# VHH binders against Glyceraldehyde dehydrogenase medium chain (cutB): the designs that were tried, part 31

Target 1, 281 residues: Glyceraldehyde dehydrogenase medium chain (cutB), of Sulfolobus acidocaldarius (q4j6m6)
Amino acid sequence: MYPPEFSYVRAESLQEALKFLEGNDNTRPLAGGQSLIPMLKLRVLSPDYILDINRLNELNYVKTSLNGVSIGALTRYHDILSNDIVKSKVPLMHHATRTIGDMQVRNMGTIGGAISNADPASDMPVVLTALNATIILSSASGSRSVKALDFFKGPFTTDTNKGELVTQIEVPVLDGYKTVYKKVVRRAGDYALASVALAIKLKGNEIEDIKLAYGGVHDKPFRAMEVEKNVIGKKLNDDLVKDIASKVSSQINPPSDHRGSSWYRREVVKVLTMKAFKEVA
Short names: E, the ipSAE of ESMFold2; O, the ipSAE of OpenDDE; V2, 0.75 times the mean of E and O plus 0.25 times the DockQ between their complexes.

## First folded at step 23 (VHH; framework vhh_7d4b_2)

Design u4 (from t5 with L103K; at its last look DockQ between E and O 0.52; V2 from the best seeds 0.57)
Fold by ESMFold2, look of step 23:
Structure u4 (fold): chain B 281 residues (1-281), chain A 120 residues (1-120)
Amino acid sequence: as target 1 above (281 residues)
Amino acid sequence: QVQLVESGGGVVQPGRSLRLSCAASGFTFSDYYMGWYRQAPGKQRELVAWIYPKGGSTYYADSVKGRFTISRDNSKNTMYLQMNSLKPEDTAVYYCARGDFSKPDWFDYWGQGTQVTVSS
C-alpha cells in the first residue's frame, strides 16, 4: 500500500478554518480526539488536505435555545451523554449516545464529525432525522440552515457546499413524547445492521403524534413519513404495530452486503419496529 | 461466482468523451451499491463514483464532478460511467466495483479493469 499524499494543517480559529476551506479544494475537516484517520479510508477519499479543527473550543457547547437545544458541532459524545439539558429535553439523543461504544470512543467522537461523515451505520444521523433537527453550515461568506431531512444525501454524502463547515445543531424539544432508540448488530463491536429511532406522543392509547426513522437500511436515514401520517389518531395495539412494521419494511431500500441480504434487513426492520413499540407501550 | 467485466476503454484526445460499461453477473445486481475506481501507474486506487442499488443517490470525487456521470440499468445488470471533457489526469485503469461500506476500501469485488488513456 502507498501512503496517502496529504498535507495536515491545524486551524486556531473558526475564521481561519473557514478561510482555508474557501481557498483549498479537496480538504477533509478532522474533528475528534484522534488526529489520524484510518489509512485505508484516506486512500479511498484521497484528500489533498486534512484540516484539524479540534482547537475550536467555541464550538463545544450545549445550551437551551428559543425553540429547542443548541449543540456546538465539536461537542463530544461523552459531554452529550452526561449533559443534564440533553437528558431532560432530548432523551432520544441521550439514549442513542449510550449505544456508541465505550467511554473512550465517546470521548473521541463529536456530533458534528458524525453527521458530516454521514456513515450509513451511524447513530446520530438517525436521531437528527427523527427530530428533523436544524443543521447550521458556516462559511467565510456567512451561514445557512438545513433540516436533517435535506442534509443527508447518501452514504458519506451531505448537503455541504465548498467552504462550508457544520458548526451547530439545533434540536427541538418534544414535550410529552416517549422515545426509544434501538439497533441490532451481527457481531458485538460490528457496525449496526439496522437501527430505529421512535418518538411518540400518546393520549391514552391513541397516537397523537409520531416520529419514526431508520438507519442502515436506506442510502440515508429513512423517515417513515407516510406511515406516521396514516397512524395519527389510531389506537396503539399489536395489530397496528404489525401493520406499521410491514409497511416500513416494504418502503425501505436496504442494500445487500457481506453481513446480510436486502431481504434479511427487511426482516430485521420488522423485528426492530415491533420491539421499539413494545418499549413505549 | 461474482463477475464484473468492464468495457469501453481506449485512447482518446483531451476534451473528448468515453462511456465505460460494467456487466455484472453472479449476484443480485439491483441490491448492491456499485462504483467506479481508478488507478494510475504508481498511484493508489481511488474512488471515482458510486451509485445506490436501485437508482437514486450518487457520489462523485471532486476531480470528476460535473464531467462524469454514473448510471445503472438494473434490467441489464449493467453500470455505466459517462466520461466527458477528458483530461490527461484521467488516464488510469478503471475498475468496476461492487460496493460494501463495511469494508475498509468500501468495496468487496472488482473486475480486471479497462484502460483509459488521454493524450495528444
Scores: ipSAE 0.554, ipTM 0.814, lowest interface PAE 1.7, mean pLDDT 86
Fold by OpenDDE, look of step 23:
Structure u4 (fold): chain B 281 residues (1-281), chain A 120 residues (1-120)
Amino acid sequence: as target 1 above (281 residues)
Amino acid sequence: QVQLVESGGGVVQPGRSLRLSCAASGFTFSDYYMGWYRQAPGKQRELVAWIYPKGGSTYYADSVKGRFTISRDNSKNTMYLQMNSLKPEDTAVYYCARGDFSKPDWFDYWGQGTQVTVSS
């Protein structure tokens, strides 16, 4: 299928981009283009304008902040992967990024583009959800912040209003946590059949805190919040892990597709959960 | 064998409503995304809307947002498209489709289609 007709506009600065978005409601921003183009081809989106924001270098950065790590929305995966701040302070993101697509995808894909697309099988949304990240949305009138859990609303749907642009992601640093990201794919570089992001803080053999999120198995990143609450203070052992895996598997609503059946995904989630906990034990 | 059968199409005046139905068989209906396509004469087939397997999450083409509502009853293996405030530009053959986002075209099976005509 061919995309609908649209006008192509290139912004040279964030201010220019936001001004354009303010004046033109039916505009879609274009960064890496990998997520937007399929939607256009399917004619799900019929924008009047495509706003190219690839030249907004002010949105390309990784820096330490008071609250943790701040990442510009146009930061590419390859830069995230090689960034020492990410490696040291956000190891979960580093490890997850290593698994994203191929070199071409990592060269072109941006963190802002990925989360704006909100593919349920995408890796970064799962990571940000697990880490309780905050997404900064900017418009000509100002900026607002949204927690990752509230930002993702459903498949390919986010809490982004017209005129708004994802400009920054704020990621907390989890001191004392062990983290792991695992996923199952049918083909190398493919979207995850299922993924798990785990961050756990132990006091001895007891769980002091835990963050557990899954991808590819729900309509959005699935945060196992009920399970998280229930395991606090418990001793980490094989029986507990099996129980966690079973409960999570029963709570998710994975789809069936060419990659696998709903049933299969439920089984994969159990295995992934067990493997993840084994790595942090 | 996967089967999708559309019904509910017809001729209506602008501003009126229609409700399409799609009866599915041959697969576990509740496990799959389902959606509607439409193709107008001389135009490319376009995705109208889709719905998550367990319901709840939906997506709509910009052209039908606020006017169309997709829903499903998994106990009946049926998907629906409530079309309100119909416009002449909504005239098309509407196809029921089984969703598969692992494929480039996001679906793998279609029905035969049902004609919707909006004219004064």
Scores: ipSAE 0.612, ipTM 0.819, lowest interface PAE 0.9, mean pLDDT 93
ESMFold2 (binder alone), look of step 23: mean pLDDT 85; pTM 0.867

Design u5 (from t5 with D31E; at its last fold request DockQ between E and O 0.59; V2 from the best seeds 0.69)
Fold by OpenDDE, fold request of step 25:
Structure u5 (fold): chain B 281 residues (1-281), chain A 120 residues (1-120)
Amino acid sequence: as target 1 above (281 residues)
Amino acid sequence: QVQLVESGGGVVQPGRSLRLSCAASGFTFSEYYMGWYRQAPGKQRELVAWIYPKGGSTYYADSVKGRFTISRDNSKNTMYLQMNSLKPEDTAVYYCARGDFSLPDWFDYWGQGTQVTVSS
């Protein structure tokens, strides 16, 4: 299939981009293109305009903030991966980013592009959901904040209004947490069949806090909120982990496809969960 | 074998409504994405809408947002497309499709299609 007819426009600044979006409702921003182009070819999108924002260097940054780390939407995965702030303050993101695609994908892909696309099997949405990140959306009229859990509405669907652009991601620093990201893929560099993001804080052998999110196995990144609440104060042991895995597996709604059945994905989630907890034990 | 059978197509005047149905068999319906495509004469096939297996998440093409509603009844192995405020440009053959986002085309099986004609 071929992409629909559209006009290509390049913005040189955020202001220019936002102004264009304000005046042209049927516009899709292009940031990296790794996700958008395939969707265009499938005719799932039919914009009048493609707005190339890849030159917006002002949205390429990683900074420490009062509450954590701020990342510009146009920050490439390769930069995220090599960034010392991310390595030290957001290790979950660092480890996850290492698993994203190949070098080419990481060179071109942006964090903003990835989360805006909201592919059900995408890694970064799971990471951000686990971390309770905040997404900043900007328009010509101003900016607003949306929590990751509320930002992802479903497959390829986000809480982004017309005229808005993801400009920044705010990630809290989880002091004292151990973090793990694991995923299963059919081929190296592919989107995840299933993924797990785990952040856990232990007091001795007791779970003080936990964040547990899964990808590729629900209509959006799945936060195991009920499980998270139930395990607080409990001692981390093999029986508990098995119970967690079982409960999560029963709560998700994985689809079936050629990569695997719903049942298979449930089983994978169990295994991934157990492996993740083993690494933090 | 996988079977998808569309029904409900027809000729309607602009502004009217039509409801399409897709009866699925030969697979675990409740575990698959389902969607509607349409193809007008001389035009490329285009996604109209799709729906997640469980939970009700849906996606719509910009051209039909606010007018069309995709839904499914997993207990009946049936998917629906409620088309309101129909326009002449909605004229096309509408195809029911089983979703597989692991494939380049995102869908692996299609029905025979049902003709929808919107004309004054």
Scores: ipSAE 0.887, ipTM 0.943, lowest interface PAE 0.4, mean pLDDT 94
Fold by ESMFold2, look of step 23:
Structure u5 (fold): chain B 281 residues (1-281), chain A 120 residues (1-120)
Amino acid sequence: as target 1 above (281 residues)
Amino acid sequence: QVQLVESGGGVVQPGRSLRLSCAASGFTFSEYYMGWYRQAPGKQRELVAWIYPKGGSTYYADSVKGRFTISRDNSKNTMYLQMNSLKPEDTAVYYCARGDFSLPDWFDYWGQGTQVTVSS
């Protein structure tokens, strides 16, 4: 036998999916492309079951809420990219989603699938970490909320317990912030070497608030909280940006691999940081 | 040259423990995530555990979670797999591997393997 051995199951409702996950260990939910199962072609995880949740249309929506934007977990990247609420209220997410289409990343068809997979090269985990979005996890016995800062545990590893599915993402609207998302790839179609999400609010030329997160250069999306706290109240200028870039570079833990050395990634992060601040300033 | 040499395999009774070691050379060990894979007869190679470079996270396959512990000593360029409460289903050749999440198999080099047999 060459292909992985698994049983395919399709859920027709959320309740059905949640009951199946409660009763069956080693099950990987399938969201997005039906013929392209995440991780299975790599033969690394070898699930017993593939649970197809693509028919759960109740999880496909974008709605405004009192405190932000609610996005159903099965909402497709295409629908996020073309959605007027996301364009106007969550521009950071809109810009990041635009980069996904250009990269032809076939494993990331829905926002819920992307964050549940937690691929280190994925864009949505970085955006949600910068915004500290709220992730809703549902099970047969109820639901719970987890902040993005607590949800991503490492490469391909999340705070999802047995029997749980990500069903909704709540994203805050950051009035008065300037935002930018940038990533570096070696060639078109490659996964990112590094990415940055920046949201900044200025009072005159002083930093009133800042959210700064990085992808591809740590074991999970890295939120530069110590740097953020240190720069509140300071005047934004080129010297401060250079200091920020240097401090972030010293605080990340990038791996070495065939795409680049740990040292190279640290240098890329410095450049990427400076470019992000230049664009948003 | 990248070299990965496994040791510590053997034949043990169900319920017992083994500790595998992987000695690494030819690269900056502390900068790479490392993993353990296993291959039972007639089966494909599957991920058992991985460990991120410096002070990072770990991962375990569901079949071994709670029983196996991956660790590393960067000063000795050595990775370990502590295997407790062994079951016949754990019988396999165990490979250490240097990780690269950007590759299809999540690794670029692996050792020759060490046999673990859980029987009798």
Scores: ipSAE 0.581, ipTM 0.823, lowest interface PAE 1.5, mean pLDDT 85
ESMFold2 (binder alone), look of step 23: mean pLDDT 85; pTM 0.858
OpenDDE, look of step 23: ipSAE 0.845; ipTM 0.925
ESMFold2, look of step 24: ipSAE 0.554; ipTM 0.803
ESMFold2 (binder alone), look of step 24: mean pLDDT 84; pTM 0.857
OpenDDE, look of step 24: ipSAE 0.825; ipTM 0.918
ESMFold2, fold request of step 25: ipSAE 0.516, 0.563, 0.525; ipTM 0.786, 0.814, 0.808
ESMFold2 (binder alone), fold request of step 25: mean pLDDT 85, 84, 84; pTM 0.861, 0.852, 0.855
OpenDDE, fold request of step 25: ipSAE 0.873, 0.875; ipTM 0.937, 0.939

## First folded at step 24 (VHH; framework vhh_7d4b_2)

Design v1 (from u1 with D31E; at its last fold request DockQ between E and O 0.52; V2 from the best seeds 0.69)
Fold by OpenDDE, fold request of step 25:
Structure v1 (fold): chain B 281 residues (1-281), chain A 120 residues (1-120)
Amino acid sequence: as target 1 above (281 residues)
Amino acid sequence: QVQLVESGGGVVQPGRSLRLSCAASGFTFSEYYMGWYRQAPGKQRELVAWIYPRGGSTYYADSVKGRFTISRDNSKNTMYLQMNSLKPEDTAVYYCARGDFSLPDWFDYWGQGTQVTVSS
């Protein structure tokens, strides 16, 4: 299938981009294009305008903030991967980014583009969900903040209004946490069949805090909130991990497709969970 | 074998409503994305809407947002498309499809289609 007809517009600044979005409701921003183009081909999207925002350098940055790390929406994965701030302060993101696609994908893909597209199998939404990140949305009239849990609404669906653009991601720094990101793919560089993002803080062998999110196995990134609450204060051991894996597996709603059945994905999630905990133990 | 059978199509005037149904068999319906495509004469096929296996998450093409509602009853292995405020440009053959987002077209099996004609 072929994309629908649209007009191509390039913005030179954030202000210009937001102004354009304000005046043109049926506009899709283009930040990398790897996520948007397939949807256009399927004619799921039929915008009047494609707004190229790739030149908005003011949205390309990684910087420390009071409570964490701020990342511009147009920051490329390759830059995220090589960034020392991310590596040191947001290791979960660093590890996840390492697994995203290939070099070409990481060179083109942006964090804002990825999360705006909200592909169910995308890695970054899982990471941000696990980290309780905050997404900043900007429009001509101002900006608002949305927590990751509220930002991702479903497959390819986000809490983004007309005229808004994801401009920044705010990620908390998890001091004292061990973090793991694992995923299973059928082919190298493919989207995840299933993924797990784990951040755990231990006091001795007891779980002080835990963040556990999964991708590719639910209608949006699945945060195992109930399990997280239940394991606080418990000693980390093999039996607990098995229990966690079992409970998570029973709570997710993975789809079936040619990559794997729902059942298979549930089993994969168990294995991934066990492996993730093994790594932090 | 996988079977998808559409029904509910017909001829209606603009502004009217139709409800399409898709009866599925030959696979575990409740585990698959389901969706609707449509193709008008001389036009390319376009995805209209799709729905997640469980939980009711849905997605709609821009052209039908606010007018169409996709739903499913997993206990009946049936998917529905409620089409309100129909327009002449909605005229097309509507196809029920089983979703597979691992494939380029996001769907692997299709029904025979049902004709929807909107004309004054």
Scores: ipSAE 0.880, ipTM 0.941, lowest interface PAE 0.4, mean pLDDT 94
Fold by ESMFold2, look of step 24:
Structure v1 (fold): chain B 281 residues (1-281), chain A 120 residues (1-120)
Amino acid sequence: as target 1 above (281 residues)
Amino acid sequence: QVQLVESGGGVVQPGRSLRLSCAASGFTFSEYYMGWYRQAPGKQRELVAWIYPRGGSTYYADSVKGRFTISRDNSKNTMYLQMNSLKPEDTAVYYCARGDFSLPDWFDYWGQGTQVTVSS
């Protein structure tokens, strides 16, 4: 096996990185570790340039904002998992991060890298879709924001324009919500065959609000918005949960691949849905 | 036994069109990503386009975006590549491939290829 033909460039500042992206088409930013798996995917995509942005320490942070939590795109999974702001204010993200690989993978991967890669089975895109987080895209000309529901456009495909780089993620604080993240993998540390992210707010036993998203079972993270809308105000019970599981299973479009068959993924989604709702009790 | 058979290649002048077909057998076609790759002499294979199972999302390399259209007919187990406004740099052997994004190179099977030559 041999590497693709590309030029390696390292940026020393955000401004330098953005100017390079503006002036050079077919450039792939590199964030986090340089494992063999990302290099093999580069052979499929064949960029002219690899732009290493790992020195941009200004993109490595977690801080509170008025209505949420701001996370820099180069913040590593290890730092997210150990961060008290994320743990207390965005428990869904904390729980999902615990499921990502082993310690070495968490030390090397970044939230910005994960969402820019946009693998349909990846954990962070599912969490951000459930929360409909705001993704900040920066260019030499300025910045714009995109909601997660509009950002992920298909397998490995995002709403990123020429010259843009994901620089920040804004995540809402969900006070009063119970949250759960569950997934099924073939092997510990793998991306999911199927996954579910649930955030639910109850008034008594009635559903006041619900956010329900799935990974590995659609061309992009699947947000079950029609199911969410139809269950607002209903009493949470086993029959409703079975109905939710059935409706979601009918709306997803799971592939067959090395990780699992389309049929198996539909069955796993039903089981994961029931387990997720049982956990929030 | 997975089989992928390409057809529709040929020699055409710049600016003209061709439609490639890929007949698939030996698997449940509608459940798999499918893609087109190409290889010019002396170059690596290059991803051209892919299409999601059951005819969902599509992807195009920048070099063909706006000119090529990938599609599939699951009732005929056939994938297509409509190639418009062909250029000399599109000259290559085009391969139909079955996708598997869980693998490092995003495919596990491909056909024998069909030659496309764009000459002026």
Scores: ipSAE 0.627, ipTM 0.832, lowest interface PAE 1.3, mean pLDDT 87
ESMFold2 (binder alone), look of step 24: mean pLDDT 84; pTM 0.855
OpenDDE, look of step 24: ipSAE 0.836; ipTM 0.922
ESMFold2, fold request of step 25: ipSAE 0.612, 0.603, 0.590; ipTM 0.837, 0.831, 0.827
ESMFold2 (binder alone), fold request of step 25: mean pLDDT 84, 84, 83; pTM 0.852, 0.849, 0.846
OpenDDE, fold request of step 25: ipSAE 0.870, 0.875; ipTM 0.938, 0.940

Design v2 (from u1 with L103F; at its last look DockQ between E and O 0.58; V2 from the best seeds 0.68)
Fold by ESMFold2, look of step 24:
Structure v2 (fold): chain B 281 residues (1-281), chain A 120 residues (1-120)
Amino acid sequence: as target 1 above (281 residues)
Amino acid sequence: QVQLVESGGGVVQPGRSLRLSCAASGFTFSDYYMGWYRQAPGKQRELVAWIYPRGGSTYYADSVKGRFTISRDNSKNTMYLQMNSLKPEDTAVYYCARGDFSFPDWFDYWGQGTQVTVSS
């Protein structure tokens, strides 16, 4: 395997990192270990620079915020999984993080790295899309906010402009919701064929609110908003769940590849949807 | 069997345009990511552009953004690369590839390639 042609640079502060990004095109930030950005993918993407931001400890935090939870971009999966605020306030994220790799991967991977990479099979982008989390992008000129629904633009493609770095994620607290995250893999612990994130609030057996997102089956995390709107106020039962599964399956755009055909992924989505609703009701 | 056949290469002067085609057979073309890669003499193969199944999102390497346009016609099982404002550094053999992000190089099959030479 050929080494990629890039220069490695390490930033010692956020200001230094943002200055470097402002001045140097075709730079890919590195957060966490080497496991989230394989060397082969770096060669295919052809960056001129790898900017290591792992020393930016000011970006490693989880705290409550105005009506939500703020998470620094360098917060490790291990710390998210064990964090009491995430466990109690954002259980969907906790559930999804439990499914990520082994302990060594969780110790090295970060939430900011995962969402900036935007791999179609990645778990965090699906979770953040279901929650419509707010992503904070910082540059030498200031900062801006982008909702998850607008942040993911396609495979490995985000709404990040030149000179910008994801520095914080803000997630809403969904009190009274039941949540589930499920995925189907061909290889244990590896890429998902398909995944689903469900957050649902029930009044009796009537759907009061619902957030339904899918991964691995569209060019970006798919939020089933038309289905969500049409089921508000309806009684949750097996017939409704079958209808939801069928409608979602018809609205996704899954690829064919070595792991499975487009047709197979549509069938997997139906099964995943039914299993997700069974767990919450 | 999977076959990918590139055409449309040639010798052109800087600033001119060229359109590459890739005829695909042996698989359900509309269901696959498709991409263009290139390899200049003495250089490693690099990704130029890809297009999502059924004509969804696209990607372009920074070196070609704004100058190159990838497209596909699923009814003809054909992918295209429109190359405008060509520069000498675009000189390479261009390969059509069937995409698969689970593979290390993001593709599993490639064609024989077509030569593009940009010189004055």
Scores: ipSAE 0.594, ipTM 0.836, lowest interface PAE 1.5, mean pLDDT 86
Fold by OpenDDE, look of step 24:
Structure v2 (fold): chain B 281 residues (1-281), chain A 120 residues (1-120)
Amino acid sequence: as target 1 above (281 residues)
Amino acid sequence: QVQLVESGGGVVQPGRSLRLSCAASGFTFSDYYMGWYRQAPGKQRELVAWIYPRGGSTYYADSVKGRFTISRDNSKNTMYLQMNSLKPEDTAVYYCARGDFSFPDWFDYWGQGTQVTVSS
């Protein structure tokens, strides 16, 4: 299919971009185009305007903050991957980013673009959900904060209002946590058939805190909140891990497609969960 | 084999409502994304809406938001499109589709389509 007709506009600054979005409701921001362009070709989106924001360098950064790490929305995956702050302070993100797409995707894809697209199989949304990240949305009138859990509403749907643009991601530093990101793909460079992000803090062999999120197996990143609550204070052992895997598998709603059946995805999630816990045990 | 059969189309005046149905067979309906496309005369096919297998998540084209509602009854292997406040620009052949949600093909099976005409 051919993409719908649209007007192309390029913004030179954040202010310009936000002003444009304010006055033009049917606008899609373009940052790398790794997800947007395919969707246009499939006629999934029919915007009046494509707003190219790739020149907004002010949104390209990684910096430490008081409580964590701040990442600009236009920061590319290749920069995230090589960033020492991310490696040291957000290892879960670092590990996940290593698995994202191919070199072209990592060179062009941005963290803001990825989460704005909100593909249920996308890696970064799962990571941010697991870490309880905060998304900063900006408009011509100001900015607001949304927790990752509330930002992702469903497949390809976010809490972004008209005129708003994801400008920054705030990620807390999880001191004392062990983190693991694992995923299964059917095709190289493809989105995850299923993924798991695990952050766990142990006191001895007991679980002090745990964050467990899954991708590709729900309508949005699945945070296993009930399981998380139930395992606090328990001793980490094989039986517990099997129980966790089983419970999560029963709670997710994975779709069927050419990549795999719903049933298969449930089985994959069990295996991924067990493997993830094995790495942090 | 996978079959999708649309029904419920017709001719209505602006402001009226129609409810389309899509009967699915030949696959586990409850496991798949389902969606509606439409193609107006002289225009390319465009997405109207889709719905997640379970959980009720939906997506709508901006042009139909607030007017159209996609839903499904997995026990009946049927997807619906409630179209309210219809406009002349909604005139098109509406197609039911099974979602694959894998690029480059988001949908892998289509119905024959049902004609919706909105005119005074």
Scores: ipSAE 0.824, ipTM 0.914, lowest interface PAE 0.4, mean pLDDT 93
ESMFold2 (binder alone), look of step 24: mean pLDDT 85; pTM 0.862

